# VHH binders against Ubiquitin fusion degradation protein 3 homolog (ufd-3): the designs that were tried, part 22

Target 1, 271 residues: Ubiquitin fusion degradation protein 3 homolog (ufd-3), of Caenorhabditis elegans (g5ees6r586to856)
Amino acid sequence: PLVPVPDFYIIGLAGKGEKAIAKLKELNEKQDAFQLNPDQINGLEELFVLPTSSNYSSEVTQSAFEMSLQWPVEHLTPVLDFLRIALTHHSLNSYFCDRERGQELVGRLIAILVSDPADVALKVLVCRCIANAFSHPVGRNLFASTELSTLAPLVVRQVLNEKTVLQMSAATALANWSLALLQQSEQCEQLGPKEDLLRAILNGIESVDSFGYLGEDAIIRLLQALVTVMWGDASVIRLAKNRNIAQIAARLKDAVSNDSGKNIARDIVEM
Key: E = the ipSAE of ESMFold2; O = the ipSAE of OpenDDE; V2 = 0.75 times the mean of E and O plus 0.25 times the DockQ between their complexes.

## First folded at step 10 (VHH; framework vhh_7sr4_2)

Design r6 (from q6 with D50Y; at its last look DockQ between E and O 0.86; V2 from the best seeds 0.50)
Fold by ESMFold2, look of step 10:
Structure r6 (fold): chain B 271 residues (1-271), chain A 120 residues (1-120)
Amino acid sequence: as target 1 above (271 residues)
Amino acid sequence: EVKLVESGGGLVQPGGSLRLSCAASGFTVSKYSMGWYRQTPGKQRDLVAYIYSGGSTKYGDSVKGRFTISRDNTKNTVYLQMNSLKPEDTAVYYCARETWDLYSGEFDVWGQGTQVTVSS
């Protein structure tokens, strides 16, 4: 079943990193204060070789990120590409998403999205870092409700981009976010966070005339996020109905031909 | 091995029609946004038509109402139907794929192009 989201999605694992590594080395040569040494670069390269099941942690790799995350924003694309992989490892997730480092990381990601860079790759990798941060508990705690008022609307805006890769990366982050909030509410009933994420999504998409430029997979992921955040929660469902969710779901359904997507859209109406 | 192969170009009289084909291999065409671009020697490539992965389309101003982009997912092929052709439509027409490779430009796969000549 596609809903509720059955498990956290993990983006871009266990693949070749040759282009990312080449770009990192190229940009490293342009750094003054935060240039990485060869051991630090090798530590980053190891992340692309390691399997998803690995619980990798390396002080050299930690220091490589601590330095390279201070690079100018126009040089951060390969750094974020390595970071999104690092966040899939429990120990590195815990390290970067802790109370202080996590606050700095979230602030940096927000600043990048607010600047609305022309480089679509940078926005893609921000969304992928957010998505992968949800793969472990410390990252979930950091991203769940902490920055909903600023970060969630910025991620929703990325779903509406014309580039398919950004649509999918952003929608996957929202699906993971919805699952994290669902799990959090089942553990300890708390007011607000699921409603806040739902409002951020609806505020972002309610004015869209036609979703026909979105890829079908991204629409399905967005529908998964909506159903998951509403799942089994009468007050969130009432909020959605008061915000005309049926009309929004109909516009989304019009843009898919896949039976799975149509069924999820119908599930929203029947909730 | 990802590849785009254009066909269907040629010589046609003003007011005539041509249908260009862009056969894709090595990837699923419906997972990507795809475009047709044209180029006159010494000029930048101009947008002709674009089909988003979701199926919506957009067109260059000079071809709206005359050209139609479409795709056939069973043949893994994108088409450009060109009607009411004018001499200024003479160009090499290229098919291109939206990139998923974050370190490449906006389009990472281009066909070799097919010549369209509208004359006489």
Scores: ipSAE 0.447, ipTM 0.744, lowest interface PAE 1.9, mean pLDDT 88
Fold by OpenDDE, look of step 10:
Structure r6 (fold): chain B 271 residues (1-271), chain A 120 residues (1-120)
Amino acid sequence: as target 1 above (271 residues)
Amino acid sequence: EVKLVESGGGLVQPGGSLRLSCAASGFTVSKYSMGWYRQTPGKQRDLVAYIYSGGSTKYGDSVKGRFTISRDNTKNTVYLQMNSLKPEDTAVYYCARETWDLYSGEFDVWGQGTQVTVSS
């Protein structure tokens, strides 16, 4: 049986909140025009304390993000880390991913991904934000409707970075993206977005001779993204086959020791 | 507790071989990219060998073809096989774990180091 993405991945609070908070405070002291007040800082800190299921939202927290997102790009690491968490809350997801603010957010994220020299931390966090945005309908709609020709290739590029943490973050974003598009297509017969995402992924990975530098989990997540976007769609599957998906899947399989990953790769070939 | 412990260093003649070991505890090495570095007094720490979490490897230019980094997942240990050693290879060798912590730089865990001396 095929193994699609079972559910949206959430990159949650796996510790390190203390470091993020400390860094936020440190960088806040360096801000002139957009320095956060104590209430705003507290509002952000609460994000690391409250469960995502609590659906936390406050005007103070919103304002804190509005202010801190104006910081220089080199100072955005803790801000994006907090944003990653914020996006897992329904109300905050809706706030940041609505049509207008969402477009601004996507623009900002794209700018970071294309930035040179590469700040790996920022790119990781961008990918994590994208991934977590899919935790709720508004975020799903935002990225499902976003220009894939621009953002998708950038995310795929991050999967191929040498840093494992970035690989995984980006692959997770793609997996969630695939799932969102799959669900959307089940509601309305729009094949375009799925094809576009698949093309973006294939364009990025088809020239890779060996995936041995990728973390196993990232490879599995990537395979999940591929199989999910192809799931039940004859047109997308045909497109993939015409682009030698079998060979690509074989290379991915060779780089995975985990049976689960190998099975997904096999499933892709058999589709 | 997360830690790395290097071993296997010592004195060797030019042309000789050593095998360094880096035993990890508190985490699974196969989940991380790992690296061997070396440093001489007063000089910058240099990358010697790197093994990606996926198993691929890369080497510093000066050690290519002579050194081999490997990993034994069952022992949770990373190795550095050093062949055809030269006096220039004399240094303290460190094992390091690539960080998943976005706030702690490229590597967050280092071993104590092991001295390698190549001398006639």
Scores: ipSAE 0.305, ipTM 0.660, lowest interface PAE 1.5, mean pLDDT 90
ESMFold2 (binder alone), look of step 10: mean pLDDT 83; pTM 0.834

## First folded at step 11 (VHH; framework vhh_7sr4_2)

Design t1 (from q1 with T28I; at its last look DockQ between E and O 0.55; V2 from the best seeds 0.00; counts 0 for: pae E 2.1 > 2)
Fold by ESMFold2, look of step 11:
Structure t1 (fold): chain B 271 residues (1-271), chain A 120 residues (1-120)
Amino acid sequence: as target 1 above (271 residues)
Amino acid sequence: EVKLVESGGGLVQPGGSLRLSCAASGFIVSDYEMGWYRQTPGKQRDLVADIYSGGSTKYGDSVKGRFTISRDNTKNTVYLQMNSLKPEDTAVYYCAAGEEVLYGKTFDYWGQGTQVTVSS
């Protein structure tokens, strides 16, 4: 079944990255500082060839990201495209999502979303980086435990964008976030994080009159996030009911024709 | 490794129907643009149908109202339901996958194709 979210989603390769590589090389020539050398560029190219399940690690590739993430925001599109793939590799995920580097990464992603760039590709790739960070335990721990008050609301905003690929990327990040919090609550020391994610989602969508402009798959993914964060948790369910989840789920249900989406919306109402 | 495998082609009479399938591996079909294209020898590939990451669709003019693209995310498969087939629909049909917003429209992966022949 689709609920709760069955496994962490990974937004993987759909190609060998030839256009990303070409764009990176073009922008690299424009850098006054933090210009990559050929070995660093080759390290990034390797990411598009290797399977996402590989235990790939490379110090030269790590250094390539440390340099290129410092490029001006308007040049970050290809860098983030490589990074979202890098985060699917256990070693690179562990490296970039550790406590210190992870806080710097999260801060950078927040800054990009706050700037609301005209280039929608930047927002898509930020959401894909967040989604893929959940593919490994260090990334899950980073995002599930630290930025619910700031980053989560910014991701929720992206679900409401007119571009369906951004809707889907953001909703996928939220679905992974919900699953990470659900799994962590199995050794529940303190309540709160699932309620905080639910509040972020509801704050972002409760005023929307109609979801008819959203792509159906993005709506289903958003419904998956909602049901998963509520799954089997009386306090989260009570919070959702106090926030009119039944009306919100009905509006989402009205925007889908697929039985899977209708069933998830019904599950939310009947909890 | 990204792979697209088409099936369901064959010989059919005018007015008949076929359903083509494209099984994808190495990525999730709902995260990327998927499409069906067709080609006759000596001609460029023509758009038949696209389905975008969020589920919206687009069709070539000659197939509107007759063909339907759809997606089954549980099987990671894209379909083309082809109704009211005409002799001019005879072609090799290709499944394609790619980015829709990065670096322009991009179809980086193509299947091997499946022959559809509408005869008589």
Scores: ipSAE 0.334, ipTM 0.672, lowest interface PAE 2.1, mean pLDDT 87
Fold by OpenDDE, look of step 11:
Structure t1 (fold): chain B 271 residues (1-271), chain A 120 residues (1-120)
Amino acid sequence: as target 1 above (271 residues)
Amino acid sequence: EVKLVESGGGLVQPGGSLRLSCAASGFIVSDYEMGWYRQTPGKQRDLVADIYSGGSTKYGDSVKGRFTISRDNTKNTVYLQMNSLKPEDTAVYYCAAGEEVLYGKTFDYWGQGTQVTVSS
């Protein structure tokens, strides 16, 4: 049987950057500290015009992010939007997701997700950054291994938000996360992370009586995340069953009209 | 480069049906809010239908129950199925794409528009 998620999802493969660029420039003018210079701005702008296949890398661009990520949280919307794109490039993915920098990034993303009051835009972009980080091995390693216990529940929480764009972004992140763990487990016997992710998902959704308020695509991505993390793993499947995955899957199925989604739900039950 | 291309418009009798298509390029439609708007000469552009990232939909009051917006991710295309068309549905229909949640209610991209005329 085919893997439910054959490839990692990538959010924003092509150039929707006009508003982001405009907003970035606008907010840049407001910065008292860490204001970007014209070269840095240009370096960021290039991200929206270059295909991911170009594997864009620039010290100027790196510095731009290092500077702009220090902006007040309320000004980070365009920065994270650019970061989302940056993370799809191999070199930039490696730069931002590697070792200490990666940990710092995760810390920042977590801080945004737990921030109050909630900024939906920022949370959406955080989830998109997480999703896109999985585009390359360094990002996969970072998010699949280091902060699962803290970050995964936060992402799951976002799936249940009333805003469908946030639902979708978060669910996509989870789907990629599941796929990354599945691939890793195929390389080495590591059951813990998959179980942990499954637990995080189940902990977040098991009390939901109806998923009708979720976007259908978000539900499908969530189902994909579930089935993928369970895929071929008897231990994880047992865990899921012990946590009443069949009932949860049934509720998700009821909220989906798409046959693909229904089929995934059925597959989960039959596993 | 981002581009939206509408098609499927034309002349139809009252009670008839049309299916509009919006082919997107340069981005993935499932990542963004996709919308149909319509405009008549001298009037403001009005929302007909939206499909959000995640698949939720919103319709203008005048078209609820008659129009259906949908998306085919494999074709990177958004559709507007228009049934039970009325003369008052006559307008230029525009496809739009954007992210309201990130940068406000304005769409980032617009198609060239397609004329829909409902007349006996």
Scores: ipSAE 0.397, ipTM 0.722, lowest interface PAE 1.2, mean pLDDT 90
ESMFold2 (binder alone), look of step 11: mean pLDDT 80; pTM 0.807

Design t2 (from q1 with T28Y; at its last look DockQ between E and O 0.71; V2 from the best seeds 0.00; counts 0 for: grease 24.9 > 24.2)
Fold by OpenDDE, look of step 11:
Structure t2 (fold): chain B 271 residues (1-271), chain A 120 residues (1-120)
Amino acid sequence: as target 1 above (271 residues)
Amino acid sequence: EVKLVESGGGLVQPGGSLRLSCAASGFYVSDYEMGWYRQTPGKQRDLVADIYSGGSTKYGDSVKGRFTISRDNTKNTVYLQMNSLKPEDTAVYYCAAGEEVLYGKTFDYWGQGTQVTVSS
């Protein structure tokens, strides 16, 4: 019995930082407060040149994020882009996702997701940060245990956005989220979080008549999220069925041409 | 390390078909915008087809209906199926990866290119 999501998705294991770095520097020059110094900039740049396996971390880099995350929201694009990479490093993941700092991060991410007008780039990056936070235990714990009632619906909402890149990023976050909860439940019997995530997903998608406007890959990730959160849990499965998961899965299935996606949808129905 | 490697190019007669492949390493193709470009000597590189993160596609006007861009996530490969090839399609074809939504329509990574020649 192989879990449909065998491992956490990581977005940006290898990245080209040229544009992000350029943008960061450009925006840094515009900052009246919380302007980064050259060392801090350099600390951030290191994230795009070092492999994730290096587990890069420094106080300078930490301070760079702490400072730059206070920039105006419209200037956060490069910052979040760096952050998504940072979160793939174990030490930085632990730093940013731990306790109060983690809660602050979640709060900031939520604020961006609810911000108007919608900035697709920022929302994409928020979702990518969430996704990548799951790359390590501290991040998994943070997002698996915090603000599911608030954050999960927001992420689900992004899946339904017209922009496929946002769909994909959000769906990926949900898939990782599901996997994290599944793994946690295997260690400690906790039904609540899985049910909550499932409810959030279903609440967001159950009224969608056709998923044809979603990118196929996003649909597949969404299906993976659904099947994963339901995996091996009779209670969660029952909840899903009571919420007409079969019909929802059928609609998702109709929107994919990929056999893998279709198979997942069928699996959901047969669970 | 990020790398893009194109393959599948060659000589084909007009009306023929080719399938180009772009094998990516170092990242997941599903997370980025993947594109095919083509270039002839002395001319600018032109967009042939794009597939965005999530799966949406875009095509150059000259290739619409004839070319199809697709992605196999399991192989981490992007494909360009080229049907009904014309002499005008002769060019070096390049695979590219980038992120339009963040920093604009520029690609960060490029393959070495593969020659496609359509000739009788």
Scores: ipSAE 0.550, ipTM 0.823, lowest interface PAE 1.0, mean pLDDT 91
Fold by ESMFold2, look of step 11:
Structure t2 (fold): chain B 271 residues (1-271), chain A 120 residues (1-120)
Amino acid sequence: as target 1 above (271 residues)
Amino acid sequence: EVKLVESGGGLVQPGGSLRLSCAASGFYVSDYEMGWYRQTPGKQRDLVADIYSGGSTKYGDSVKGRFTISRDNTKNTVYLQMNSLKPEDTAVYYCAAGEEVLYGKTFDYWGQGTQVTVSS
């Protein structure tokens, strides 16, 4: 089943490191203050080909990210590509998503999205990093506790981009976010976070006349996010109804021919 | 490791239909561009159909309206439904996967290919 989201999505393409490492090495030569040494580069390379190893040095890899994340934004594409994989590793996820470093990471991702870079790859990779941060508990807790007023709307904006890969990456991040908040609320009552994510999504899409330009899979993923954040929660469902969710879901449904998408849209209107 | 396994090729008469399957492992087909390409001996691989992350599709001119690419994300499989087959469609068909916007967009992974022969 597709709803609620049954498990966190992980955006990864294992064993595809050669292009990323070649670009990293090229851009590394252009750095003054934050140039990586060979051991740091090797640590990053291992993320693509050695996801678990007794010889893997997480300290060296942590240092590599601490340095390379300070590169100019126009040089961050390969760095973020390594980071989205790093966040799928429990130790590195816990390291970067802890309270202090996590707030710094979130601020950096916000700054990239606010700058609205012309390079679509940067926006795609930010969304992939956010999505993959949910693969482990520390990352889930970071984003569940982070103020939703800034980052979530920026991610929702990416769903409406013309590039289907960005639509999908952003919608996947939202689906994971919805699942994390659903799971958190099942363990203890928390006032407002699911409502805040729902508002961010609806604020971003309520003015869209037609979703026909979106890829069908991205629409399905967005519908998954909506159903998941509302799942079994009368307060969130009432908020959605007050925000005209039935009409919004109907517009999304009109843009898909797939049975899965139509069924999810019906589930939303029947809640 | 990334692996693409094609199946469903074979011999078919003109006007017939075939459905090719590409089972993927090591990544989710919904996250990347997937494609079908075909090749006759001595020629380059020609685009048959692409399906992008998010579900948008593109077709080669000679197959538009006759072939349909689709994706089943729950089975992690990409399909090519081939209708109204012509002798000119005879080729080895390859499944491919790659990034859409990173590092100069290229297909990084290819299957072994499956033969489609259209003959009376």
Scores: ipSAE 0.431, ipTM 0.737, lowest interface PAE 1.9, mean pLDDT 87
ESMFold2 (binder alone), look of step 11: mean pLDDT 81; pTM 0.815

Design t3 (from q1 with S56R; at its last look DockQ between E and O 0.46; V2 from the best seeds 0.00; counts 0 for: pae E 2.1 > 2)
Fold by ESMFold2, look of step 11:
Structure t3 (fold): chain B 271 residues (1-271), chain A 120 residues (1-120)
Amino acid sequence: as target 1 above (271 residues)
Amino acid sequence: EVKLVESGGGLVQPGGSLRLSCAASGFTVSDYEMGWYRQTPGKQRDLVADIYSGGRTKYGDSVKGRFTISRDNTKNTVYLQMNSLKPEDTAVYYCAAGEEVLYGKTFDYWGQGTQVTVSS
C-alpha cells in the first residue's frame, strides 16, 4: 500500500562519485576563505562510497561541510550532493540538524530556493537534502516545523517545474514531510502544522488547470502527501473539503494512467 | 548497497521474443535515468533504450519499433521487451542507472549483464 506513506523515502545514489569529487576539487580551487584541505576532501570522498544505511561520521567530514556550505551559491552543487548523502547517516543527520546548526541549514536552503537559481541541479539537490533529512529523528523534528510557512510553499513551487527530476525530488520531500507530521500527531496532538502543510500544497496547486505535464510518479508522490497529511484527522479533512479537494484530486487523477495513482485519488474523494 | 540485477536472457530463434528484467536495490528507479545497453566482443557498449524519471523513452535506431523499455515502480524494476529478434541483436545486455541533470549525462551504475543469443 502507498498511503499513508509507508516509510521515509531516501533520494539519491551513493557510489563512485568520481564526477562529483572532480567538480568539488575544481570549485575548491576557486575558493579563498573556505578552501578545503586534502583531508577534508578525502573525508567527503569516503562518505560518497559508503552505503546509505551506514552510520558514518567523522570530525574532519563535519568540518568539510562547515567550510564548503559557505561557498558562493553557484559553487554549491557538489557540496549539496555530498550533503544529501550525509543526511542519510544518523550521526551526520543529528549533527547538522541539531539546534542552532539546523536553523542555519534551513535558512540556507530557503535562501537558495528564494534566489531561484538558473541551475536546476541546485534546486533538485535542495529538495533531495530536505527529503533525506526526514530519514532520521533529529532531521524529522527540525524540518517538520521549522520555517514551515516559508519553506513548504517554496518546495511546492518546485513540483510545478517543467523538469521531471525536480518534480520528483520536490514531491518526495512533501511525501516525507506529510509522514513526519502524521507520525508526530499520532504521538501527541499539536495544533496547526498538518493544516499549514496542506494549505501550502493547495495554495500552490489549486489554480493549475491540468497536471498533464507532470511526470506520473511525481503526481503519485503528491497524492501520497495529500492523503498522508489528512489521514485520520477530521480537522485536516474538513479544511481540505472547504478547499475543494475533490476537484483538485479529479484533476490529478486525470493526469495519471497508473492504477495506483487512480486509487489514491479515489481515496481522497472518499475521505 | 546499490545493486542492479539483470535476468531473462537466453537463446531464442530469429523472429522470437524475450523480456529482460533489471531489479534495482539501494535506490528508487523513478528518481533516475535508467537504461539498457548492449555489447558484442571487441566493441563499446551501444545504446538500446533509455527511460527518464518522467517516463519519456529513447531508443537506438536499430531497435526502434521492436523493443520497448518500461518500469514497474512497485517492484523497483525496469524491463526491456524485445520482439522480432534478429541475429544482429546477439549481445550481452546491461542495465544502467545515472543522473539526469548532474555532472553531464553518464551512467554511474551497471549490472553484470545477461546474454541474449539469437540463432537458428
Scores: ipSAE 0.346, ipTM 0.661, lowest interface PAE 2.1, mean pLDDT 88
Fold by OpenDDE, look of step 11:
Structure t3 (fold): chain B 271 residues (1-271), chain A 120 residues (1-120)
Amino acid sequence: as target 1 above (271 residues)
Amino acid sequence: EVKLVESGGGLVQPGGSLRLSCAASGFTVSDYEMGWYRQTPGKQRDLVADIYSGGRTKYGDSVKGRFTISRDNTKNTVYLQMNSLKPEDTAVYYCAAGEEVLYGKTFDYWGQGTQVTVSS
């Protein structure tokens, strides 16, 4: 049987960025420091008009992000919206997710997730950035190898938010995360990261009595994350079972009407 | 390029059923709030049904229990199953897409609309 997540999810491969562009420009005018010049703005705008297959990258665009990511957190919404698109491009993914820059990015994303719980938009975009970072190897390596103990619980927490868009974005990030770890383990036997991610997920959801408030698609993505991280790994499966995964899966199943979701839940129990 | 194309409208008798489709292109429907609206001449466009990113749904009071909004992510299409249709359901139905929380609660994209006529 095939892994339920056959490929990485990509959020926003295409779309009109009219509102994001407008907001970016608006907020740019408010910046005393790190204000973008017209070329930098244009470089960012290109991200919404070019297909991912173009593998767009420029020094101007890079500098635009480097500058705008230093904006006050409350002004980062359009910046992160552009960033999620940027991360789907191979060259930009490599640039932002590589080494020290990658670590800085992760740190910034973590900071946003732990800040102002009311800022749903930013959290959504953080999760979308994380999800899309997995679209290329450098991003996969970054998030699969670093800050798992800190970032994973934070992402799991977002899955449980009342806003379904945040649920979905976070669950998608987790699904991609699971897939990345699965693929890495197939290349190099590493048990630790998968167990850590599983623990993070279970720690976050095991106390939830009912998942009825979650969107069905979010639940499905969560189930996909669980089944994927467990996939083919007896040790991880054993860990899950010891943590009552069957009961958790049952509760998730009860909150899903879709047969696909139900099947995944069943598969988890039968593993 | 973003585009929404509605289909499935037509003439139906009271008590009948129709299934509307909204084929989306230029974006992934699962990432957006997708909605069905309807409008009659001279009146305001009203929400019929919404499906949010994540799969949660919302319905107008007049259509609850009769209409079902769903999404096929593989086809990048949103559907509106309309059962037990009434003459009052006669309207042009529009598909819409937008972000829920990022830039205000407004739809960014609209289809051309499809006519639904319920008449004996």
Scores: ipSAE 0.799, ipTM 0.912, lowest interface PAE 0.6, mean pLDDT 92
ESMFold2 (binder alone), look of step 11: mean pLDDT 81; pTM 0.812

